# Designs tried in a protein design chat: VH-VL binders against q9nrl2r1430to1533. Part 111

Target 1, 104 residues: q9nrl2r1430to1533
Amino acid sequence: GGVHELSAFEQLVVELVRHDDSWPFLKLVSKIQVPDYYDIIKKPIALNIIREKVNKCEYKLASEFIDDIELMFSNCFEYNPRNTSEAKAGTRLQAFFHIQAQKL
Key: E = the ipSAE of ESMFold2; O = the ipSAE of OpenDDE; V2 = 0.75 times the mean of E and O plus 0.25 times the DockQ between their complexes.

## First folded at step 7 (VH-VL)

Design k117 (framework fv_ficlatuzumab)
Fold by ESMFold2-Fast, scan of step 7:
Order: structure tokens, then sequence, then C-alpha cells
Structure k117 (fold): chain C 104 residues (1-104), chain A 123 residues (1-123), chain B 107 residues (1-107)
């Protein structure tokens, strides 16, 4: 058990990384570029971290994987005002994720 | 050597459409955003929209939404901007400009610009 | 839309003088401002991005500073080749918007 679930998580992360709107989510936000980010966001996460967790078999349930992806989007919308390019990218990528997550 | 080549001029009648081209060379076309910016005679710069040649995703200035359409042809490394329902106020130089790499914030810089196409809309 | 306002509209400087050009955003744009130089009859050229980062090949005499709503482009020791229009642009939110430009001339 669990082999198909891990393969599905990897496939979904790859699809998210390849999406045009992935750019705000590929790596953790730079403290140098955005000094106040870590004062506001208490549980930072990014696709590279999630992908590493998938590869190390750290997700036991699909819900844990989904929770990490949703945390990533939640952080985006908490930090970035609605009209920013980050928030617009997050809105589109989250919608794409919800469609793809139906396969899990 | 990065180059963006645009036609020098286009003359169109009001109510028609135009499709302007921008041929890229000297870099991996699908790795960078492409932007379109216009400048009316004696006026400032106005951003029209952006396209990611990688997946085809677009973002538009609301002023041009529904009238401007941005597309790319990956096989020829060419970007296109189609502008419909032309009026005299659309007379301007239209520039294509290379944006950031696909993994970076898309508006961060426009580092290479085409020479511009002068679009004249007159009867 | 975020409005970018540049000042002055135009200025004439003597060769070798220090020049400061200002750009004000109608609301905070963090550090997401770029500056472009446009010489007569030419396309714009990137000078500064992210408020203070010099683009590749841009001479050291050009520098940018500022954050939030107030931004400045500085040219130390103006050269004859610096005669141009200078445009600031925000890319914090859609649509990206440019200032009206500042025209720099030599006396």
Amino acid sequence: as target 1 above (104 residues)
Amino acid sequence: QVQLVQPGAEVKKPGTSVKLSCKASGYTFTSYWMHWVRQAPGQGLEWIGEINPRGGSTNYNQKFQGRATLTVDKSTSTAYMELSSLRSEDTAVYYCARGTEFYSKPGLYFDYWGQGTLLTVSS
Amino acid sequence: DIVMTQSPDSLAMSLGERVTLNCKASQSVSSYVSWYQQKPGQSPKLLIYGASNRATGVPDRFSGSGSATDFTLTISSVQAEDVADYHCQQYYSYPYTFGQGTKLEIK
C-alpha cells in the first residue's frame, strides 16, 4: 500500500512546478528581498519543500499532502494584497490544484 | 546576442484589426515572459499585457481586455499582438519587450526591447 | 490603478552635474519599481530594477533608491550621452503603470 499515492503526489507536484503561475511558490520567499515576510508568515512552505517531503515518504495520508499545498496558498493570500501579481498567480494555481487534486 | 525584430510600420483604417509580430532570437524563447507596451506620439509608455511563451498564460491591462490578444508561435520564436476595433487613438509605436525568466516575478524588468512598430490608424 | 508621478517634467543640466529624478506612487509598491532611459527615436532601455539594482551594462553613475511610495534615480556627473526621457514603472500590481517621464537636456 501507498505506492500509488506517493506516485500521484510526485506527479501533481511536477504539474504544479511546470505551471506558468508556479513562480511565487517554487522556493521559500527571500528574507533579503521581502524582509517582513517571516514576521507575518509563521509556517512558511514552498513547492521545493513539499517535493522533498514526498521524495522522503513523509506524507502518510493524502490529507497531509493537501494540507501542505493549501498552507502554501493560504500564506500567499495572507501576505499579498489581492491585486498583486503573486495573489493573481496564487488564485489561478490554486484553482488548477483543486482540479488536479480530484485525481487523489 | 538577443534580438527582438518588429516591422517598421503598419497603416490601418478605423474599425479594422491588426496583428503585429515580434521575432525573437539569441535566447531560449520559452524561458522568458514577453510584454507589449505602446507609446502614443509625444506621450508616455502604456503597458498592454504579458504572455508566458512556456504555457501560453496571459495577463492584460483591463483597458485592452477583449480588444488585445497576445499569442506566440514557439516553432518560429515569434510573439504576436492582435488589436481589434482600431480607432485613431490607437496610433502609437508598439513595442515588444523581453521580461524575466519564467521562475521570477514577471514585471521585474524588461531587459531587451524591439525597435517598435509605428501603427497609424487613419481613414 | 496605481498612478506614478514623475518630477520634474523636464530639466536642463550642465555637464558633470549631479542629477536627481523623482517618482511617486499613489500607494505603496514596496521596492517594485524600474527605471528606463529612452533616447530620441529609440526604444526604452532598462537602467534600474527592484528600486536599486543596476541592469547589466549600465554605467555606475546611475543609481536608484527608495521604497514604498517615493523613488529616486540619481545620475552622478551627467554626460552628454545621458540626454533622454527617463520613465519609472511599478510592477507591484496589475496593471503595470509608468510615470509620464522626465526629459533631461544639457544646457
Scores: ipSAE 0.669, ipTM 0.891, lowest interface PAE 1.2, mean pLDDT 92

Design k118 (framework fv_ficlatuzumab)
Fold by ESMFold2-Fast, scan of step 7:
Structure k118 (fold): chain C 104 residues (1-104), chain A 123 residues (1-123), chain B 107 residues (1-107)
Amino acid sequence: as target 1 above (104 residues)
Amino acid sequence: QVQLVQPGAEVKKPGTSVKLSCKASGYTFTSYWMHWVRQAPGQGLEWIGEINPRGGSTNYNQKFQGRATLTVDKSTSTAYMELSSLRSEDTAVYYCARGTEHYSKPGLYFDYWGQGTLLTVSS
Amino acid sequence: DIVMTQSPDSLAMSLGERVTLNCKASQSVSSYVSWYQQKPGQSPKLLIYGASNRATGVPDRFSGSGSATDFTLTISSVQAEDVADYHCQQYYSYPYTFGQGTKLEIK
């Protein structure tokens, strides 16, 4: 990735963070509040980590950036039952992401 | 001091629609989810839905999906609930209640409640 | 939908007695249960959230406990101002649901 790609990734992450449904994804799940999370989810990730990777130029391909965002949603749906607020937020934010990612 | 101010009462005929208001003050309106809950006379509480005033995203109890519409006016810090196709069974006290912060699980608790609007639906 | 069932429907207690109110969920709701106090003619007031956390300004005689399906609200020494309906609520899964309420009266 070039400067243009990095700017696009940063803009997309900022839009995700500002979205109403970003709250489950802003930072890593607390082990204190959710003790079994890390027993179930083996590759934890959150928007703050993805944003840090963008800023450090760790994404060499757009697909790597997209894969990390998709991992974040996959983790959400794996841990949280369908009718939870987390799963509903994840569903809407993922749909928003898919629309925005078409512009990458 | 946090306050949620609602009108005392509304009377409507069956088949009509109503738009109930909830004026918030004493906090940053866009920083907290807003919920709507009703209570029929002598009955328990029933959750209608929630709205995030920041972006306007909503979640509804399926029982009210399509009949209830939640909106906000950020300029006046006012939340609204429209309920259409009114029936006598919609007679209840309707509360607005402040949920959690924008960046938190929406329904974790309802820490402040309006005084409620008594909606009477009768012919 | 998750059904919340409270017991008893009503009870009358003497001043100073320990009061125990029960709330059962039809399926596990983890610790995502809140309790509300509703005095006659008034709106509900938050007492407990997350099964056991006391809300700001709530007297320490009120405590909550439980997890999964069985939850309890305890008033260690009931006072006259505690006359109210008490409602439990789950916020684990949509739609959020409340119990039918328990009415607390003083003898």
Scores: ipSAE 0.638, ipTM 0.887, lowest interface PAE 1.7, mean pLDDT 92

Design k119 (framework fv_ficlatuzumab; at its last look DockQ between E and O 0.92; V2 from the best seeds 0.78)
Fold by OpenDDE, second read of step 8:
Structure k119 (fold): chain C 104 residues (1-104), chain A 123 residues (1-123), chain B 107 residues (1-107)
Amino acid sequence: as target 1 above (104 residues)
Amino acid sequence: QVQLVQPGAEVKKPGTSVKLSCKASGYTFTSYWMHWVRQAPGQGLEWIGEINPRGGSTNYNQKFQGRATLTVDKSTSTAYMELSSLRSEDTAVYYCARGTEWYSKPGLYFDYWGQGTLLTVSS
Amino acid sequence: DIVMTQSPDSLAMSLGERVTLNCKASQSVSSYVSWYQQKPGQSPKLLIYGASNRATGVPDRFSGSGSATDFTLTISSVQAEDVADYHCQQYYSYPYTFGQGTKLEIK
């Protein structure tokens, strides 16, 4: 049911945030620090935003939740070359997510 | 105060392995990335790798991939770097250096350094 | 790998003079550059991070500037205690790489 799904989403977000490789994704990229980020990434998202959406029960389907998480990773890989710390962290975190998502 | 304590020196034969230690104190060990950097005599600095002591995530200089292994012992707040298949070119001072907090971009800075361990590899 | 090239290799200056150390990246590293000071027989010490941010406790005579490929570390008025090797470092991509260093001496 919906309540159980929300709990699962909440727990997964907690696990993602606690992961060693969550640092690129904890909050939105600073425009001050990365001036061209929002010229490239048109649908920015971060774990704190996803957490908020979960708390507000904005996800009616697991697929919607998964889509936002995948968007978060997609943005990372779009902006960051493969050999950057962001991309490396993203790769590991996404792999972790994919494993955990199987439990949803 | 933050301290990173390393042994003074190690002497090894070519082909052997060495495991260097770095004992951290004065801060929460698991809250900061730990880096390893070496410096050959009279040369510049060379980054070896980094480890997040919190969960153990690592990134390596590909030059050392498969030959260097970074680990931590959280119970003793000690970081380790093991280097295998030693060669004369590995002779250098090896530093451990504290990086940024775990929730920050690694590599941003190394704000505290150990005194370094001189590794001499010779027949 | 991104190559960081420092210039000059060595520099001898008089006390009180303005010192400019250069660091050039083989490709753009945005502002992901740090500078370190290494005095003889000592470990490196952080001076600048993010190209232009002075680390805690660093005298204000030290300043960093630059972006993309060209970076500079400036000492507005060099002091005797500034005798050291200076290293630039990029952390834009793996592996993190350092320049070959610049040796600063006082005449």
Scores: ipSAE 0.832, ipTM 0.934, lowest interface PAE 0.6, mean pLDDT 96
Fold by ESMFold2, look of step 9:
Structure k119 (fold): chain C 104 residues (1-104), chain A 123 residues (1-123), chain B 107 residues (1-107)
Amino acid sequence: as target 1 above (104 residues)
Amino acid sequence: QVQLVQPGAEVKKPGTSVKLSCKASGYTFTSYWMHWVRQAPGQGLEWIGEINPRGGSTNYNQKFQGRATLTVDKSTSTAYMELSSLRSEDTAVYYCARGTEWYSKPGLYFDYWGQGTLLTVSS
Amino acid sequence: DIVMTQSPDSLAMSLGERVTLNCKASQSVSSYVSWYQQKPGQSPKLLIYGASNRATGVPDRFSGSGSATDFTLTISSVQAEDVADYHCQQYYSYPYTFGQGTKLEIK
């Protein structure tokens, strides 16, 4: 909620974006490239959207920020089978997120 | 002008290791996935693994997990594949191949290939 | 592992004829299939990605189609320079796998 907390959210999002395994999560999935994605995923979210919400101070609680990040990962695992490149990336980035989030 | 340059041949004995190189030029090396693929003489193509040169993230074909190690040297734009515990069935041409940009699904396409290194493993 | 099975194994065609090469996946791979041309003694060259998108510089006589498990590479009018092995590949899941190839020759 406060200034210190919002700076921590920004720092964490920057670290996630810089990570090699961020590639599935940078922007919303393209309907053209993945036609059935939005038939299956009803609450889409991506790092660019989360970063914009941090910039606009739209998170009232740290739990709301964490929930959006975890939603991003759960969408990945819901849509993508375990042996896909997206799911492998999601697993590693989520593990990285959990380590970094302990600093919040 | 994208180029991937590989040495022509290597000869090794069973039980040893080899480290194959792939020198990239003509593009921003850290912006694209790099893949390794082999082809035994007269046989099909077999994917070994991929590396993201940005941070070194790797994914391996489980068949090679523990034997193959992919690395990069960003200062020389060179990718490496080390294969340990060599056996005669490892005799093949080993290609490096450029994948997609780092922000895209890896494996989508391999648009530039090296000439390949012929590895011969024999007693 | 997802097995990619190509048919036929070998094919001989006259110049100018239409060629259809088939690739079948052992399970659905969505549209995550690419096709490669490999001329004798050379490295593979990308032809098609995403089942139907031609790579840069590939002649428009090459086209791809298919989804899920059944994929086709078509050469609308075979040229002498098309003598090669043709490989399909799935990139849906790890490990990425290639078909065994189809060898195209000119009669």
Scores: ipSAE 0.637, ipTM 0.898, lowest interface PAE 1.7, mean pLDDT 93
Fold by ESMFold2-Fast, scan of step 7:
Structure k119 (fold): chain C 104 residues (1-104), chain A 123 residues (1-123), chain B 107 residues (1-107)
Amino acid sequence: as target 1 above (104 residues)
Amino acid sequence: QVQLVQPGAEVKKPGTSVKLSCKASGYTFTSYWMHWVRQAPGQGLEWIGEINPRGGSTNYNQKFQGRATLTVDKSTSTAYMELSSLRSEDTAVYYCARGTEWYSKPGLYFDYWGQGTLLTVSS
Amino acid sequence: DIVMTQSPDSLAMSLGERVTLNCKASQSVSSYVSWYQQKPGQSPKLLIYGASNRATGVPDRFSGSGSATDFTLTISSVQAEDVADYHCQQYYSYPYTFGQGTKLEIK
């Protein structure tokens, strides 16, 4: 749990945010725009929340950080059918994450 | 003043390729998705694909996968669509259209459209 | 692919009449439907996005409604300038698909 890990988490979150496929994950899903989302998804999360947790030093282990990112993708695939633009973005961004996370 | 400028017409022979251009101005080119849509004479609209000029990511209509290639030149704010193995059924008006901001669901709206390029594929 | 079916194929209306155009998706597309107006010889223009949101500059007489599979574009009082083809489009899933269009004419 040192400053190196925190810097690595911040860099990875920044790369995810910059990725073309980040749009479904930037902020929490709007209940107004998607009323049934919170009936299906019980542990909502998004990159802005994960980034805030990194900045507050709330991740003590890389596994905790990885778990939150994987939860974000799991929520996406649970809610969105496979051929939606959300699911396709999630698939590509998750693959990108897995490659980058090998550096952690 | 958002503008998308396309050539008026192109004539090509069957079996050849064409590369159509769409020159954008009046906005930050890399901040919005760019879409390509065609319309055969007297027919409805058909979506070809989308490109994010920010990172170059593309999504294609499977019907055009392998035949259509979308690219951008950031330095000139120009989007391109290359279509290969042309056949007479490719005769149509080809539009470029500006999509949503990169941080929004792509396809949510196409708010500005080019004037279209009439591609005629004939011997 | 999701098929979008518009009805009717064509309409001829008198000035000032209420016009209703329908669009049906072959499966649920949530609220992810847009409507475009295309005048003869011109490019399509965005009217409505997200089923019910009016695009900037679009007159108040245009409104959209619907969800899931059934969508409607309404013109509360048709004007001569509204002569055009109207296209609905889903962007719920790839590939994005358009309806065949409804042609609106004035009697």
Scores: ipSAE 0.668, ipTM 0.894, lowest interface PAE 1.4, mean pLDDT 92
ESMFold2 (binder alone), look of step 9: mean pLDDT 93; pTM 0.947
OpenDDE, look of step 9: ipSAE 0.828; ipTM 0.933

Design k120 (framework fv_ficlatuzumab)
Fold by ESMFold2-Fast, scan of step 7:
Structure k120 (fold): chain C 104 residues (1-104), chain A 123 residues (1-123), chain B 107 residues (1-107)
Amino acid sequence: as target 1 above (104 residues)
Amino acid sequence: QVQLVQPGAEVKKPGTSVKLSCKASGYTFTSYWMHWVRQAPGQGLEWIGEINPRGGSTNYNQKFQGRATLTVDKSTSTAYMELSSLRSEDTAVYYCARGTDYYSKPGLYFDYWGQGTLLTVSS
Amino acid sequence: DIVMTQSPDSLAMSLGERVTLNCKASQSVSSYVSWYQQKPGQSPKLLIYGASNRATGVPDRFSGSGSATDFTLTISSVQAEDVADYHCQQYYSYPYTFGQGTKLEIK
């Protein structure tokens, strides 16, 4: 942990946010628009929440940051059937993340 | 007030291509998927495909894969459908329709529809 | 592909009667069914989404029900302005598919 590690987390989050497949992950799922989501998904997370945690220095280890990103993808695949646009976007973005995360 | 404005009619010869437009207003263009649906005279509705205006991601009905191309121009909030190798069987009203936002569970229902463009492919 | 089959193809009702329109999916679509009203010469208008949710501005006389494979649109007291074709659609799985439509007429 230090400024080098925090700048690496911020850089990776920025790359994820700018990726074309980030749209399902940019903000928390709306309970109004998707009423059953929070009945199924017990630990919701999104890129805006992860970025806020990075900016507040809440990740002490790279593994904690990686765990939150992986939780985000796990939630996507649990809620969305594999043939959905969300699941397809999640698959591509997760592959991109795995390549980038090798640097952490 | 959400509006999707389409031209009234297009007439094309077989073997040519057409590019139909759909100009959106009254909402954030990049926050909702845009769908294309056609209806042959006296027939039911047929889904062609969808595009996410934010990233340009598309999904097509396999029947139209390779012939239909969906694009958007974010600066003008306009969606386009290009259909190539036109046949007389492509004569139909072509609608654009707005889908649900990013966080809907599988599938998208269409809450607003354009008035449709009548494409006639003849002779 | 999921095939959506509507019944009847057409029906004629008297003003004020309760009308029931049916839609059957060839496999389970959970609750991911929408209903659209299409008046002659007009584009479709959303009535119901998610099998039972009424769209904004749709009169209370319209209601939807059903799940899995069997879905129903009910008009509790048919009005003259309800003359239209009614289409069901599944949005559970690609490609999204519509029924053939039911034509509602007034006697």
Scores: ipSAE 0.000, ipTM 0.563, lowest interface PAE 13.4, mean pLDDT 85

Design k121 (framework fv_ficlatuzumab)
Fold by ESMFold2-Fast, scan of step 7:
Structure k121 (fold): chain C 104 residues (1-104), chain A 123 residues (1-123), chain B 107 residues (1-107)
Amino acid sequence: as target 1 above (104 residues)
Amino acid sequence: QVQLVQPGAEVKKPGTSVKLSCKASGYTFTSYWMHWVRQAPGQGLEWIGEINPRGGSTNYNQKFQGRATLTVDKSTSTAYMELSSLRSEDTAVYYCARGTTYYSKPGLYFDYWGQGTLLTVSS
Amino acid sequence: DIVMTQSPDSLAMSLGERVTLNCKASQSVSSYVSWYQQKPGQSPKLLIYGASNRATGVPDRFSGSGSATDFTLTISSVQAEDVADYHCQQYYSYPYTFGQGTKLEIK
């Protein structure tokens, strides 16, 4: 009998989205609002894109999923100085991710 | 239209506390940080602190640490700043201001401001 | 704390003149500087963010430039409606700090 079952990756993405520090990561950075972002960040990614990839079964290995999440954090730290609210949110969310990812 | 509505004025005696409100409308309240800034008569602007309405996390200017408390009521989209142990130097207009947080670099510049509440502390 | 210092404290200009307002940070703030216009009896209004980006609805005569420690707000042709106090702010590090303001008057 078929009911959609959340994958481990989907559950983790949902937990990240619900986290208080997810606000910088929810959607792709807007080219209109931040025109210089795409001059600096060559591989943009966000939680909505990662969740879409999970739903389409595009991650064959846990390492591929983890790489995309880590890319998201690397982009944050490359673009945002370490004393900004974005960088502080990224640091806390990354620590939360590392704890949760141990279950993968 | 984004609006931040604040009361016009408050008069308090030294040593008392005040709790100022800022009612937000026209946007998703939990999607933006709320900042508090004051301006003494004829002087510049001074940042007090910020709060994330989603989780209630706060950051304060050390000058106000322990005297200022920022809170929110998500059900009414209202932010509050309580300032205790009032002194005459606290006489100022107190503004709430919305910080840009989503995908804006630099983020957290203040795109919308309340009208301000004039707090007078006198003996 | 990062100290923001504005110059001049005040100036009076004739209509149509180019005006330049300066803002200096006591240490590097990269490009994390915004400028606000405050008309008498009103709240501040965002003009420029990220040192050089004009906020939505702000006239083209306003422009910002600078990086690190030295920042400038330019009004290419001053209008009567531009009478106001202008404030710069850094949001690079906590606590966020503002300059003391520059008052612009029209003669």
Scores: ipSAE 0.005, ipTM 0.580, lowest interface PAE 13.0, mean pLDDT 86

Design k122 (framework fv_ficlatuzumab)
Fold by ESMFold2-Fast, scan of step 7:
Structure k122 (fold): chain C 104 residues (1-104), chain A 123 residues (1-123), chain B 107 residues (1-107)
Amino acid sequence: as target 1 above (104 residues)
Amino acid sequence: QVQLVQPGAEVKKPGTSVKLSCKASGYTFTSYWMHWVRQAPGQGLEWIGEINPRGGSTNYNQKFQGRATLTVDKSTSTAYMELSSLRSEDTAVYYCARGTGYYSKPGLYFDYWGQGTLLTVSS
Amino acid sequence: DIVMTQSPDSLAMSLGERVTLNCKASQSVSSYVSWYQQKPGQSPKLLIYGASNRATGVPDRFSGSGSATDFTLTISSVQAEDVADYHCQQYYSYPYTFGQGTKLEIK
């Protein structure tokens, strides 16, 4: 990834973090609070981890960044039934991400 | 080559249930969501729901919530749709279709479709 | 639910003519629209995804365009094998919804 791409990734992650529906995604799910989560979800990820990877220049391609964001949403929909506040927030945030990602 | 194989036809009485199959081959079954779509005679396409074969999580069109149940058998790469409390309005061709998994691979559209199963609901 | 409306309902064209099929969403779906071709007695086949990307194996005479609420499928030089129903679909939000279809016939 070039400097332009990294700036775009950082800007997009910041917009996701500031979104009202980001609350289920800000940090990794607590194993203590949700003990069965890691039995179901084998590749956990959250916005704080993605942001750290952006800041450390670990994404070489835009596709790698997008794949991590999509993995985060995939995990949400796999663990959380559709009628939960988490899944509803994920649906809205993913739609917002898709609009913003058109710029990448 | 990606293939989704469905049985030809099924005839059911009103009030009964049906379980339709969709056997996938030519790709890694757990890497893509499977969708179910129906088409009544002479009508447009109607989305029923989706299932992630990786963990079995499902999303349904609210119109079918409580009547449709989507499941998978990973050992045979087969997806199933069970529809209960059948009525004559459920007469349609039922398709399974593969959805793409990631935005970068690009989007959640239906890139491969089964040949469809004609379900006829009549007394 | 997002309603997808296609126009015209049906049309008949002469071989080699340019065909434009329209699809309108009741609210913005960004670029998350796909087009499917369904020949008589067959299952739908993906033609276009993401409003403008041609699917693998689809002839270059097919193209898609549009964004937000207004989308078009264009066939630059219609062939006899293009006789089919054409369906647009949004995959922007649940439930995924399809238009009613446009039937293409040859004169």
Scores: ipSAE 0.000, ipTM 0.581, lowest interface PAE 14.4, mean pLDDT 86

Design k123 (framework fv_ficlatuzumab)
Fold by ESMFold2-Fast, scan of step 7:
Structure k123 (fold): chain C 104 residues (1-104), chain A 123 residues (1-123), chain B 107 residues (1-107)
Amino acid sequence: as target 1 above (104 residues)
Amino acid sequence: QVQLVQPGAEVKKPGTSVKLSCKASGYTFTSYWMHWVRQAPGQGLEWIGEINPRGGSTNYNQKFQGRATLTVDKSTSTAYMELSSLRSEDTAVYYCARGPEYYSKPGLYFDYWGQGTLLTVSS
Amino acid sequence: DIVMTQSPDSLAMSLGERVTLNCKASQSVSSYVSWYQQKPGQSPKLLIYGASNRATGVPDRFSGSGSATDFTLTISSVQAEDVADYHCQQYYSYPYTFGQGTKLEIK
């Protein structure tokens, strides 16, 4: 179960937050700083939201947790051109996530 | 006060490599990105790359990819740039410059700069 | 790579005059532009970041404006200590690129 998976999800989120390349993903993109973001991205998400969902036991399956993390990366690559610092951080953090997610 | 201290000058022969240092003081070294920028005599500024001293993550200008290596020594609050396969065209002043905090978009601005090291590559 | 083009290459002004320096990006960089002042024999100093935000300690006679591809640095009343090269930089995408610089001199 749920308790075992929650502990695993929390550990993985903590590892992601501690990674150098987490900076674009720590909190939701500011509408003031990036006004067109929410015109392009329809399902915004960030690590602080995912961590809150983990703590509230809102993920019933590991696949739901993985889907939210992958949505976060998908949003990054949809909004940010390949040569931006956001896109490069997302590429490296996603690779790190895929290695860690093998434990789920 | 924030200070980035670099050696004044280095002279190297073509084909060799050089490792330039930048010693930081007056702030928490691991909390800010560090950038390297060069300026050839009478020319504009050219960005080489950036490093996050917290975890060691780097991003490079493709022009220097494979020739430049950025590293840090957290115990001495010192950043290093190694440049290999030196050519006369590498003669320039090399600056280290402090970027934004590690959790912010890198390259936002460079608020403190070292005094620069003049690298002369001559045969 | 995004090319940053500054104009003019150089200008000479009289004390107290308003001076305007231009910087054009070859493609949109949003508001991700900074301006640096470099006095002879010295390292660059941050003046403006995010196109229009003045760095701490920078006199209010310096101001920045612009977005997308066209950016301007204005000095409302030039002083003798403003003699320097001025560089614009984009940090929208890698590699970060600088303009060629504008040299400001006093007549």
Scores: ipSAE 0.619, ipTM 0.881, lowest interface PAE 1.7, mean pLDDT 92

